# Designs tried in a protein design chat: miniprotein binders against F-box protein At3g56470. Part 5

Target 1, 367 residues: F-box protein At3g56470, of Arabidopsis thaliana (Mouse-ear cress) (q9lxz3)
Amino acid sequence: MVTRRRSKKKKKTKRKKQSSKEKEKYQTFINLPCDLLQLVISRLPLKDNIRASAVCKTWHEACVSLRVIHTSPWLIYFSKTDDSYELYDPSMQKNCNLHFPELSGFRVCYSKDGWLLMYNPNSYQLLFFNPFTRDCVPMPTLWMAYDQRMAFSCAPTSTSCLLFTVTSVTWNYITIKTYFANAKEWKTSVFKNRLQRNFNTFEQIVFSNGVFYCLTNTGCLALFDPSLNYWNVLPGRPPKRPGSNGCFMTEHQGEIFLIYMYRHMNPTVLKLDLTSFEWAERKTLGGLTIYASALSSESRAEQQKQSGIWNCLCLSVFHGFKRTCIYYKVDEESEVCFKWKKQNPYENIWIMPPLNLIDLPLFDHRI

## First folded at step 21 (miniprotein; from G109 with E30M)

Design G114
Fold by OpenDDE base, look of step 22:
Structure G114 (fold): chain B 367 residues (1-367), chain A 97 residues (1-97)
Amino acid sequence: as target 1 above (367 residues)
Amino acid sequence: SKVKITIRIEVTGDPEELEEFWKKIWELVMELAEKLGVEVEIYVTLENGKLEIRIEVKAEGDPEKVRELAERIKELVEKIAKEMGLEVEIEVKVEEK
């Protein structure tokens, strides 16, 4: 009977020694010099950065800090046939399919700060939607024409979040509706119409320094200051080259950029002078990458030349069955003639992913 | 002398009634301004069942036309408000420069 007890003690001691050696190997990676840790993490794809952030506090801090620097906008595609959505990460060149049955009959209106503005044209329902968390923030209903543009100032989680839209333009007046987060009702503001008689629609809206800038299809720029309840048409007109088939407007650190697209010539980049309200042509993006979509466009300063993505226009491109993006370098030396085809404005939009992607349904391999 | 008259109209009521009201006032003010040959600016704000209409009348050279327009606007606003069963407050500010 006595001989069987000695064998069980030796197996427990071997498992403790293997567990201690595995812990020591993990401790040696945890003690990487901060510079080497940053260098390793800077090369990790977002998915691996997220996984690395769960290793320890030091890795978490380094992964989060570098994630902020390296987080590119994602492209969301809206199905025409079903409630399916495709998220595309341009950094990883990966698609993820999502289903949001809660958004059935909704179309996208705008994107900012990781949130989508969604509108149902049949029910007149508006909501903010975060596709990463599935959070929905409903708003009071709003009647709008299908082609009307909307914008918002920041994430709806902020009390400073303001929605803006132009609901009507007559020969006499323009009607602006605004909605503050947690308001019960829309604020209506009516101003004299100072737009040119050939006004059709607003194509682009950006929020910068407390003000909404609204670009018409004719190239007229208007400004709405919600704090002053002030509306004006700006004197400056972008130099339109003939044959433009679309434009994108974006803001970066108080600077406003306008990009005209063409079928048979390279994009024209314009920057707004905020003193004169005139548009100046730019040969470069000044180190920015602009992620362009028809409803809203994101901008990023690329600090690290390591990605090769510097001074680029990033555009959604559909190649048969694969949805991808392309990077067009906006440089004086660019011999590449970019041919742009106009897309449906509601088919795709850029969205900023959250910094804390750990809890994303996208990475829940519970399948 | 540059005369600037500012008419401030405040009305409370149902949002649909208030929308009809400011549209009627807008048209009437524009027609009167055209007929008198004066420049007007109109600002409308509707929030939480409160309507504010601000009318700025500017005339270079004829202060009498500006006063006449302001009085006619006041009378018409009071009339329309009464016809619609709305309570209206009207403030008129005259600034001479």
Scores: ipSAE 0.750, ipTM 0.915, lowest interface PAE 0.4, mean pLDDT 82
Fold by OpenDDE base, fold request of step 24:
Structure G114 (fold): chain B 367 residues (1-367), chain A 97 residues (1-97)
Amino acid sequence: as target 1 above (367 residues)
Amino acid sequence: SKVKITIRIEVTGDPEELEEFWKKIWELVMELAEKLGVEVEIYVTLENGKLEIRIEVKAEGDPEKVRELAERIKELVEKIAKEMGLEVEIEVKVEEK
């Protein structure tokens, strides 16, 4: 009996010494200077970033912070012919084919915070959809015109999530509908129409600092403050951009950007002055990368000058059978004339992946 | 003198009936304001089977036209509400500066 106890003690001591040497080998990497740690983590694939986040608190904080900084938006493509969806990661240049039978007959309306707003034009159903989790959040039905735009403030998992749309514009009045998360019904707000006679549609909607900014196809900017139940038309008009074939509006940290696209000219960038509500021309994106799509556009402040992906406009491009994106550098030195073709607004949209993508079924260990 | 009259109308009912109601009131108020040469702002809010209509009438120099418009709006709102079988509450606030 005594000999078996001595053998178990020696095996426990050897396992403790191996676990201490493995801990010591990990401890030598834990003391990397913050700059080197960031450099190493920034080069890790998402899989290895998540693994690295389990090493220690400092690595966890660095890995999470760098995930937030380096998480590129993904591009989701909607088939015209079937209920197939293609998710494209521009960082890895990988496509994932998705099938969502629950979205049969639905079209995309908006994207924000990793959620899609989806609309069925036959049933008038609206739902939030997370393509990464397959979570669905239904809402009350609403009839929408084909060119009607809708936006939401944040993820529907927040109680502060607000949907916004303009449902009608007449000569005399504008009708706004809003929906708070978990409300029973739409709130209708009607205001005197102050839009110019040549109003057709709102093309771009962004939410910034508690307010919805709505750009018309004629370049009129309006705002709706849901907290004040206030609607106004802003004085500022973007300069007439003859030959523009589309625009993208995005928000970044309270700043609003408007990008005009052309067939035969480089994109032009405008930034809204929030004090005057006038548009100022910008030669660069100020270090931002804008992932532009017709319904919604995502923005990132890329800290990594080394990726070359700073001051870029990222656009969906279709190369035969390959769906990809292109990065167009918006700088003073860009002599490259980018020829942009307007796409169907419902064919693709940028979506933010969740920070914890590895825990998602999409990244199940078979790929 | 600057006269501001605020008319607040509250109505409860079916959302479709309330939509028809506020549209009728909107047209009526705009026609009356045009006829009297008075500036009006109208705000409509419909939520949870409750309709709120706020009408702001502003006139410089002729307080009588503003009062006439307010009384005429009140009478016509009460009439339309009665014709539609809706219960209506009307509050009129006059501010003279």
Scores: ipSAE 0.746, ipTM 0.914, lowest interface PAE 0.4, mean pLDDT 82
Fold by ESMFold2, look of step 21:
Structure G114 (fold): chain B 367 residues (1-367), chain A 97 residues (1-97)
Amino acid sequence: as target 1 above (367 residues)
Amino acid sequence: SKVKITIRIEVTGDPEELEEFWKKIWELVMELAEKLGVEVEIYVTLENGKLEIRIEVKAEGDPEKVRELAERIKELVEKIAKEMGLEVEIEVKVEEK
């Protein structure tokens, strides 16, 4: 009987040794130097990168850092029907058709941090929508005039999220409405109108370093500081007339860029001097790619995995009924006038996909 | 020497009535400023049924004359508030530079 009991003890001891041996093997693998790990994961397709990111904290951080560097903004096309939407990844030249019934009747206002701000002009409903998670955060209703712009400071999951819009510009005053997270209602602030012209609308809004920069259709720039409830019209004017075919404004690491589009001339690229608030014309984008859309744009620094994607405008284009995009290199040597047809501002917008795609509805079954 | 008048007006009430009120005050103050050749700054906030109007008047002149102007504005604001059935609190500060 002793022999049988001893045999059971030996089996448990063998299992413990096997388990310890497996743990030691796994730990040896995860201790790769960061540089070597980064080389290995840089060669993985996105699906394998996501699965590798689940191995341990060190692998997760390395995989995510490479995804961020190589992840392109996506272009969302809003069909004429409110129920079908097309996501386009220009880096992989992939389309994904999605159905968002929760957005029926809504038009886009702004895109930032992977979130869309959506507005229904018939019901005055306003909501945040994340097309990657389908999370929806409703906001208090607000009436908005035709072509009125609205922006936000950061993701609605942050307690710092602030919505901002200029609701009217009259001869006497400018009315601003803001909504801060967890507030009971919209706040109205009114300031004396200091614009030089009476027919200004604010058509471009970016949030940078705690303030909103607002550009009028006539090229005047204003600043709203929500922490001070402070509004002022800034002195600088663009050196050229505002673009006859629209404009795009975006922020990159605290710098503000403005691109004027023309029917018969190449685009003009401008950078804001943050001390004088004068616009300086740029011959290049300095290693940036701007993914341009009418309501808000995305910017990215040089991309390692997409050779040739630097110093470019990435623009939505229609080729027949096919929706694609083009990369226009911004350089001095272009002798051919760049031609791009102005589009309805509500037809598309750029959005940055989230860093961790492994648990998203689009993974493996939609992409 | 320069004189600065700050008039602070606080009113609570229905948001639509408060909007009508600040628009009337804005028009009144701008008319007075034009007639007197005086520059004004007006700031309005409306939040949670509370309206605040701040009027800054920058004038070079006799401090007593400027104080009389501020009292005139206060009287007109109180008259409009009474006509609209609103209770108003008004604070006037006069600073000499």
Scores: ipSAE 0.632, ipTM 0.883, lowest interface PAE 1.2, mean pLDDT 77
Fold by OpenDDE base, fold request of step 24:
Structure G114 (fold): chain B 367 residues (1-367), chain A 97 residues (1-97)
Amino acid sequence: as target 1 above (367 residues)
Amino acid sequence: SKVKITIRIEVTGDPEELEEFWKKIWELVMELAEKLGVEVEIYVTLENGKLEIRIEVKAEGDPEKVRELAERIKELVEKIAKEMGLEVEIEVKVEEK
């Protein structure tokens, strides 16, 4: 009988010493200066960041803050033949195949804040779709005479969510339609046409600081302020070199970037001056990574030079058997002539994953 | 003196009728402005079965042409509204500088 009591005491003392060493190790990390804590957390993969967020309140706040900053966009691919979708996580280099029969006949229009805008060109139906939750938010139908670009301001879960599109451009006028989340109807705003005579289409739309910026295929930039119900064509023209085969426009913290792609030249980066509305050429992305797709593009400030994924343009590529992305470093030393081919704009789009991805059913099939 | 006239038109009705209405007004205002050689800005807003049209007429040098245009626009708007069976409210503001 005496031998069993000594074994239980030694196990309790080892568990207390292990628990005290774990507590001391946790206490030493809790007192890290905020800069060092951010540096440690920013090196953690998303899975480890989520685990680290459970350590204490200070780590939770830092982990959540850094998740928002450092969470890589995912790439969604749309099948041309079926209701199949492929999600690609570039951080883990993992693919996930999904089926959304509820999106039959729909095409993607835009992506922002983890939501897709989807449009059915046969029924004129519009909906927001979250591919991670399968949530659908319907809206009033919108007839479109042509392939219009559309954008929205934020997630449809916000009452401030605003949809924007230009439904008509005539010689004399431009017709803008806007839709607020939970509105009954579209708002129509009509303005005198100040676009160039050779207007064909809007190619890129971004929302920044309450305003929609719309770039035409001719390089005209226009601005719509929904709060003021104001439309104007901005004077600035982006310097475009001959042989450009596409562009990407993105917003980052109130700054607007325009990337021109070329067949035989490296991408050029332009930044909009919000005071002059002129475009300045940039030799680098200033430490940003831009996840570029034809309908919408995402941006991230990479605080960590150590990932090697800083100052990069991330682009969808297909290697015949695997869909992936490539990182093109946008620096002065890039001797590599990046041969970009224009893709169908509806084949793929970048999407922000939710911060709670691990709690989503999508991960239960990946273990 | 620079004369600025602002015409505000408010109409309620069916969205399709209101779309036809503002298109007719737009064409007429542009044609009249061209004939008179005056600059116009037109703003249309359609929301929840309410149409608002704001017309800003500016002339450099001939205030009488601007006044004539404003009265002609008012008369034409009232006529078209009546032909379409629409109720219209029209406000005309004249600013002389």
Scores: ipSAE 0.749, ipTM 0.915, lowest interface PAE 0.4, mean pLDDT 82

## First folded at step 22 (miniprotein)

Design G116 (from G85 with E30M)
Fold by OpenDDE base, fold request of step 24:
Structure G116 (fold): chain B 367 residues (1-367), chain A 96 residues (1-96)
Amino acid sequence: as target 1 above (367 residues)
Amino acid sequence: SKVKITIRIEVTGDPEELEEFWKKIWELVMELAEKLGVEVEIYVTLENGKLEIRIEVKFEDPEEARELAERIKELVEKIAKEMGLEVEIEVKVEEK
């Protein structure tokens, strides 16, 4: 009987010593000065930054502060063959493959504030989708043409979230549909068509300061104010050089930027004057990085001059089988002739990741 | 900093092995960075059962830099061998 008691004590002491050594290794990192901790955490991949932020309050505070500083937009690639999605973080050059079977047959329409607008052309279903949380917010069905653009004002978690689209442009009339969060139906508004006589499709839509700005394929800018239920065409024409094969429009802090892409020349940047509604050519992005995609574009003020990513246009590019982005520096001295090829507008979109990636089920390796 | 070292590590394995390998390399590099008082940048890519780790270290002294790079290489090779993983390691030293 006496011999069985000695073996159980030796196994408990080995497990306690291993658990204490693992705790001691984690304690050494917790005791780093806040500045060194911030320096370490700033260099952690998003997943490891998340893990570090979960270790202790000091790490959490340091991780959160640094994530706010370094959060670049992510690029989502939509597979053509399967319901797979590839998330690309340009800051870390990291890819993450995701499957969303709930989005089978859906295409992307717009991205803003970490949310996608998704549309099923067969069922006419529209939903907001957060690819980070997998949250879905459904809305009333709407038939949309293949070239029809739709935008929204802010995250659908806000009661102020408004969807906007132009459903019809005739010789005499333009029909606008809007949808507020928790509405039963789409609001239809009809306005006199003040667009030029050519058939106009809206290629770019941005929301800024309570209004939707809509750019036509012909370079007409129009605005819709949902508060006033007002529609007008603005006088200003963006100077477009011959051979433009696409454009991107983005908003940053109430300022509207328009980038024309070309096959044989460098991109041109225009900024809208909100007083005259005229477009002024800009030689630089004024310290912005613009993450451009065909449906929506994200903008960021770069805080760190040391990254070399300042005054850049970030574009999705295919390099062989690798999906990457390229940073084009918008500077007077850019000797690099950037050759841009127009992509399928539904193939990729920029999305802002949430600041608190800690709560993301995407990093639970158990799925 | 006069010297930039880049260590590229490529390893193939199952997702669990690669995650454990990454954790061990991360702990190793952080422990070395702390001991040496040096700034280390770590980049990680996981694609189709291939883990790529890029470690960038900036030094003032090129000799200390090379010695650290070789030490990291040896330790990474040891970890890979202990895990039964095939590892490729490339070390690049750039003097400015």
Scores: ipSAE 0.000, ipTM 0.163, lowest interface PAE 15.7, mean pLDDT 75
Fold by ESMFold2, fold request of step 24:
Structure G116 (fold): chain B 367 residues (1-367), chain A 96 residues (1-96)
Amino acid sequence: as target 1 above (367 residues)
Amino acid sequence: SKVKITIRIEVTGDPEELEEFWKKIWELVMELAEKLGVEVEIYVTLENGKLEIRIEVKFEDPEEARELAERIKELVEKIAKEMGLEVEIEVKVEEK
């Protein structure tokens, strides 16, 4: 069972009292037919949705259900000098500063399903961390190189959770390590190296439809199917040279998108054809919003009226000392290459917040 | 190719010993494949102290293929003996 709630005895009592005041405010809506209730809830801004969810159990369930449709990812920033962390919600332009001493010495590896995979390079410890609930799930240790990537398939609360990394690439073989939830130890699998004869590092890993897709720094795409223990290098190459200023890769409803960033020209957006495994350039994101970060990215199909942000790349920037975002529309002539600089991959990552924000410690003072 | 050789090697032991072992087998097999000009597929899995190596070779001459399989088996057994490892080896030869 996954819970995103922690009891703060003193603050739980205060929130219960405030929730009662909000119940009185919305009492006239409690008798609405289900269809009308859902229509009303779907039009609420997030802050009003949260307050409406405190009215009764029926409203709570309806508000949480519809909240998922309109919730956007948050950006988390990691301080290198202490255990201070900042969560930024670009849809409401709100920040929350946090302190997680349990993450001392850890760096981020990947984000998916509201969880971070964290790695301590000195102790070789791996840890799933949920910054919204503060839940921790430790994993078996593994030595990883500084630029080695690791991904996972789903939340660690699922028995289907699988961790995946490529530990070495030599001229004649490639070594993969995997870990299924609750296994005793890491599984090692070794395959003949079919990559071209140049130095290859993996820059991006995404999990989609039961398979890990791994992109090299040279634009070569490899596939690992854990159910078959099968590894192969796919034939397609992007029709553009790899981004000189980094890349992002994400999955949306089984489709895979790659964005190459360049220093002196607009980004290139590519979509993978899942039957031919060839890349096709896209002149638009087609209503998809990509929240881009180096280790993993988030994506959402958003209607223009819901967030005011749609059909764009959402990129983290520093303006002065303030953390903000800029938005790049692929089908518009803009100069994002002059406004965005490649960042250290361990400094930030996008994460999806949970459905029920009222019960999280982050919002006990914001409701 | 008219013949497919499958050599399956199973051994249990300490993970570091098993890693040294499969690397030696990999080098052996790749060197032989280069000398003979044949394509080889090698698959290695290591989990819970159990190592499995599967070697697949495609060859034209059935007699030459069986001779190669026996030579590989002999060399694998020699390496295992030198490392103090108990191995199980199965060889399967299929004509197409």
Scores: ipSAE 0.587, ipTM 0.879, lowest interface PAE 1.5, mean pLDDT 79
Fold by ESMFold2, look of step 22:
Formats: sequence, C-alpha cells, structure tokens
Structure G116 (fold): chain B 367 residues (1-367), chain A 96 residues (1-96)
Amino acid sequence: as target 1 above (367 residues)
Amino acid sequence: SKVKITIRIEVTGDPEELEEFWKKIWELVMELAEKLGVEVEIYVTLENGKLEIRIEVKFEDPEEARELAERIKELVEKIAKEMGLEVEIEVKVEEK
C-alpha cells in the first residue's frame, strides 16, 4: 500500500507523457472498498493515521472514525493561585502547562463535548471555554451559591445548547433556571418540592436523551425534561452502603451508570433502568472505562485487545506535585482504592480533546 | 377523584414584582390545600417578563370543586389588585 504522503508526492512531482496512467494507478489505490480501507487504516499507528487522513475525503472519514474509538479523555487540573492549568493525557502520559489569564477568578462547573462551563463568583459571569482552541462564549450573568451545580446539554456552538441549574430548594418548592441558546434571559420554572428533608446538595448531573438527571448526596434521583418543563423525584433509590467516600455518575449511549466509592470496600456499580427508574447493581461496567471526577465524568467503550484497559475507573491521584491517574478494575477482588481521595488539593475535571489535537505541539511547548 | 380543576394565571410585569406575586399565590394555595386536606399541583414559569401559574386540584364533589375554584380566583384577583398587576385567569373544571 502507498502512504498518503508518498501518493501525493508522486501525483505532485512530475508530469510525463504517461501522466494519465500514473494518476489512474494512484486513484485505484485511493478507491479501495470501505472494509479493506478500514482494515489498512486500523493497522496504522495513531500518528500515521492522522497523516493518512489528509489524502482525500474518503480516507479522512475512515481515519477519523477509527480515531474516535481509540481517543481518551484528558484531565485538566486548575490552580487558582497562579492561573496555571495542566492538561494531562493518561493514554500517552503527556501533560501541557497552560496559562489562561482570561479565566482569572473563574471556577469550573461542568465539562461536555470539549467545552468547560466556567463561573466567576465575584462578577456572576458565566462563560463557555474551550481550552484547546481558547474560544470563549459568554452567557448571561447568574448568581450561584458556592455548592450549586450547573450543567449543559451540548457544545455552545450548537443551537440546541441548554444550560440547567437548581437555584433554590425550600420546604415548599424547587426553583430551576434554564438558558436556551440565544435567549435574551434565563427562564425560571418552579415546582413543588418532593425531596426528603434529609438531602442537602445535588452531587451529580448528567444529560441524556433530552433529560437532565440529578442525584442528591442522599441518593434521591430527580429528572428535569426541558421540552415538557417537567420535574419530578423518581421512586428508585440506589443501594448505598454507609460510609460512602463519594460517587460518580456518567452517561454512555443513553445508559446511566452510578458508582459509589468507599474507603474500606470495593466500589459498587449501578445501572439505571430507564423504563422503571430502578437501579440494578452490576458486577461490571460492561467494557466501559469511566474517567471520573467530582463535577462530571466521561466514558468510553474500550476493546480489550486494542486498548489494554477496559472495565475500569480512571481517577486522578496526587502525590506531592506529581499529578497522575490510577486505573481501578471494578469486577475483580482487589484492594479498595485507598490512593484516591475525595479531598483533592487541586480542582480537576475530564474533557474530550478534539481529534486533530494529537498533531499539535501542546506537550512540546511550554507557555 | 371525580373532578379536576385547572386554574391558569397569566400576568406581565417586572421580574421582581412577579416573583413576589407567585410566592404569595403559592403560599395561599398551599395553606388552603392543607386546610381542606386535598392534594395540589402547582407550576410556575417566569420568562421574558411573563408569569404563568398553573394550579391543579382533584376533588370528589363537583359543587365543592367549583366553590374552591371561585375562592382561589377571588384571592388571586385580590392580591393582583393590591400589587397593581393586570392578571388573566382561566378556570377549567373537568368531570369524569
């Protein structure tokens, strides 16, 4: 097989009287059947995959589709003392130190689709930030309590982007604020409070199939359907043993998973039945790897033969100033994850990098 | 229940004034529901200076349902007048 660069150079370098014959030969290699093209591309190292994607539209689409299966989320560490930010790719064990002065005074709220939602508690300013492109999209101001969570449905470049938060919980009612792309102001919706009096915060929010799912620190699951303007507390309670050290919730292809962490016991894995809204305990993550953080989590379907990692939790770990990750396999008897601590000295969150970032010299250049 | 009442209240105004208004309506409706021992569903939406309140109550007796609906309407109109707000109120009574 001729590489994309080799074929392009032959096409570019010389014109002969036999030029049409040479062009026809190289065009034949480019027009391989889809299944053969995918087989060839799947055997390329990632670097060569990226270079091969520049040949033509058909090769680009094939190369990108295979890359998406094998890319991993990156971990961002935030230091508010000096505005420094560290992006860490656990698959390549590479990091990049960045400086974003435009984010001075901001804290992270949520991450999805390669975007961060950032909030400044002094100015009440809210903005989307893409750390890979440095694009900013400001949002209307909103006052938020320190422990208030906010999430969004998709990238702010989409006309479907919707922001969601619960702004007030009283004995009688719950107030929800939403912002739909290009609206003039926040929409306020108020519902009867059906939560038990013993909750005090929402710990996890995920968006799936048009619905926000919200978990309290006491295990109550609520949902908000913005298309129906509907809020309710669901009847199912996840089995939660005493002494939980934290939890993570994620969405993958319409399925919702919840993991409870314990100091002295193995984690428990739960899957939500979207028909009955009951939680079922599972012995496995079904081949998923969950990249977990306190504010939001990412998931990937991994193939055992290709990745070497599958059915794992990937958690941030701090040792001195070394910032790394640990992979914990949830379906085996193993040590409880004592190395993971809920109390982290650095704010961190997982984010999906863009597919073309691997060619960028982020880790080769310091800012 | 044999009867369902739906009361829809719509008003336009200043957001802070509208917030005070729906909180007053919420408190009165919940107090009335507790006194009568009935379950009430109440929904509030505030968007672009427009407030909508929807109140749903289920009853067994149609006469008591209509009397309650009129009482709620009267209370809402009184509060709106006290606050200088123009309200639109629609009452729907459905019988099974």
Scores: ipSAE 0.603, ipTM 0.888, lowest interface PAE 1.4, mean pLDDT 76
Fold by OpenDDE base, fold request of step 24:
Structure G116 (fold): chain B 367 residues (1-367), chain A 96 residues (1-96)
Amino acid sequence: as target 1 above (367 residues)
Amino acid sequence: SKVKITIRIEVTGDPEELEEFWKKIWELVMELAEKLGVEVEIYVTLENGKLEIRIEVKFEDPEEARELAERIKELVEKIAKEMGLEVEIEVKVEEK
């Protein structure tokens, strides 16, 4: 009988010493300076960041903050032939095939905050779609031209979600349609046309600080403020070199970037001066990574030079049988002439994954 | 410009009728502005079966400005009546 009591005491003392060493190790990490904590957490893969967020409140706040900053966009590919979708995570280099029969006949229009705007050209139906949750938010029908661009301000889960499109441009007027989340109808706003006579189409739309910025294929930038119901054409013209075959416009923390793609030269990066509304050429992305797609582009501030993924333009590419992305470093030393080919704008788009991806059914099939 | 005129037009009706109405008013105002050699700003808003048209005109002569505003008002009222629409028109003249 005496031998069983000594074994239970030794197991309790080992568990208390392990628990005290674990507590001491946890206490030493809890007291890390905020800068060192950010540096440690920013090196964690998303999976380990989520695990680290369960450690304590300070780590939770830092992990959530850094997830928003460091979560790589995913690339969604749309099949031309079926209701199949391919999600690509560039951080893990993993693909996931999905089927969304509810999106039969729909094409993508825009992506922001983890949501897609989808349009059916046959029924004129518009909906928001979350490919991670399969949530659908319908809205009033709207006829759209094939080349018509549409954007939205934020996730449709917010009451501040606003959709924007230009429906017509005549010689004398421009017609803008806007839709607020939960509105019954589209609001129509008509303004005197101040665009150049050779206006063809809006190519890029971004939302920044309550305003829609719209770039024409001719390089005219226009601004729509929905709060003021104000439309204007900005004076600035982006310096465009000959032979440009496309562009990407993105917003990052109130700053607007324009990337021109070329067939026979490296991409050029422009940043909008919000005071003068002029475009300044940038030799680098200032530490940003831009995930570029024809309808919408995502941006991330890479705090970590150690990932090697800083000052990069991330682009969808088809490599043999595998859809992937490539990282093009935008620096002065880039001797590599990146030969970009214009793709169909509706074939792929960048999308932000939700912060709780691990809790989504999409990951249960990946284990 | 010594005078700024603002004409505000409010109309309620069917969205299709309201679209036809504001297009007719737009063409009318642009034609009048061209004939007079004056710049006009026109703002149209259509939401929930309510149309608002705001016309802004800048003149040097206050009397010519008032005459143009009354002429626009009469023509708008005529078009509204022809379409069977009820229209409210406010004319504001601001001398600088």
Scores: ipSAE 0.767, ipTM 0.925, lowest interface PAE 0.4, mean pLDDT 83

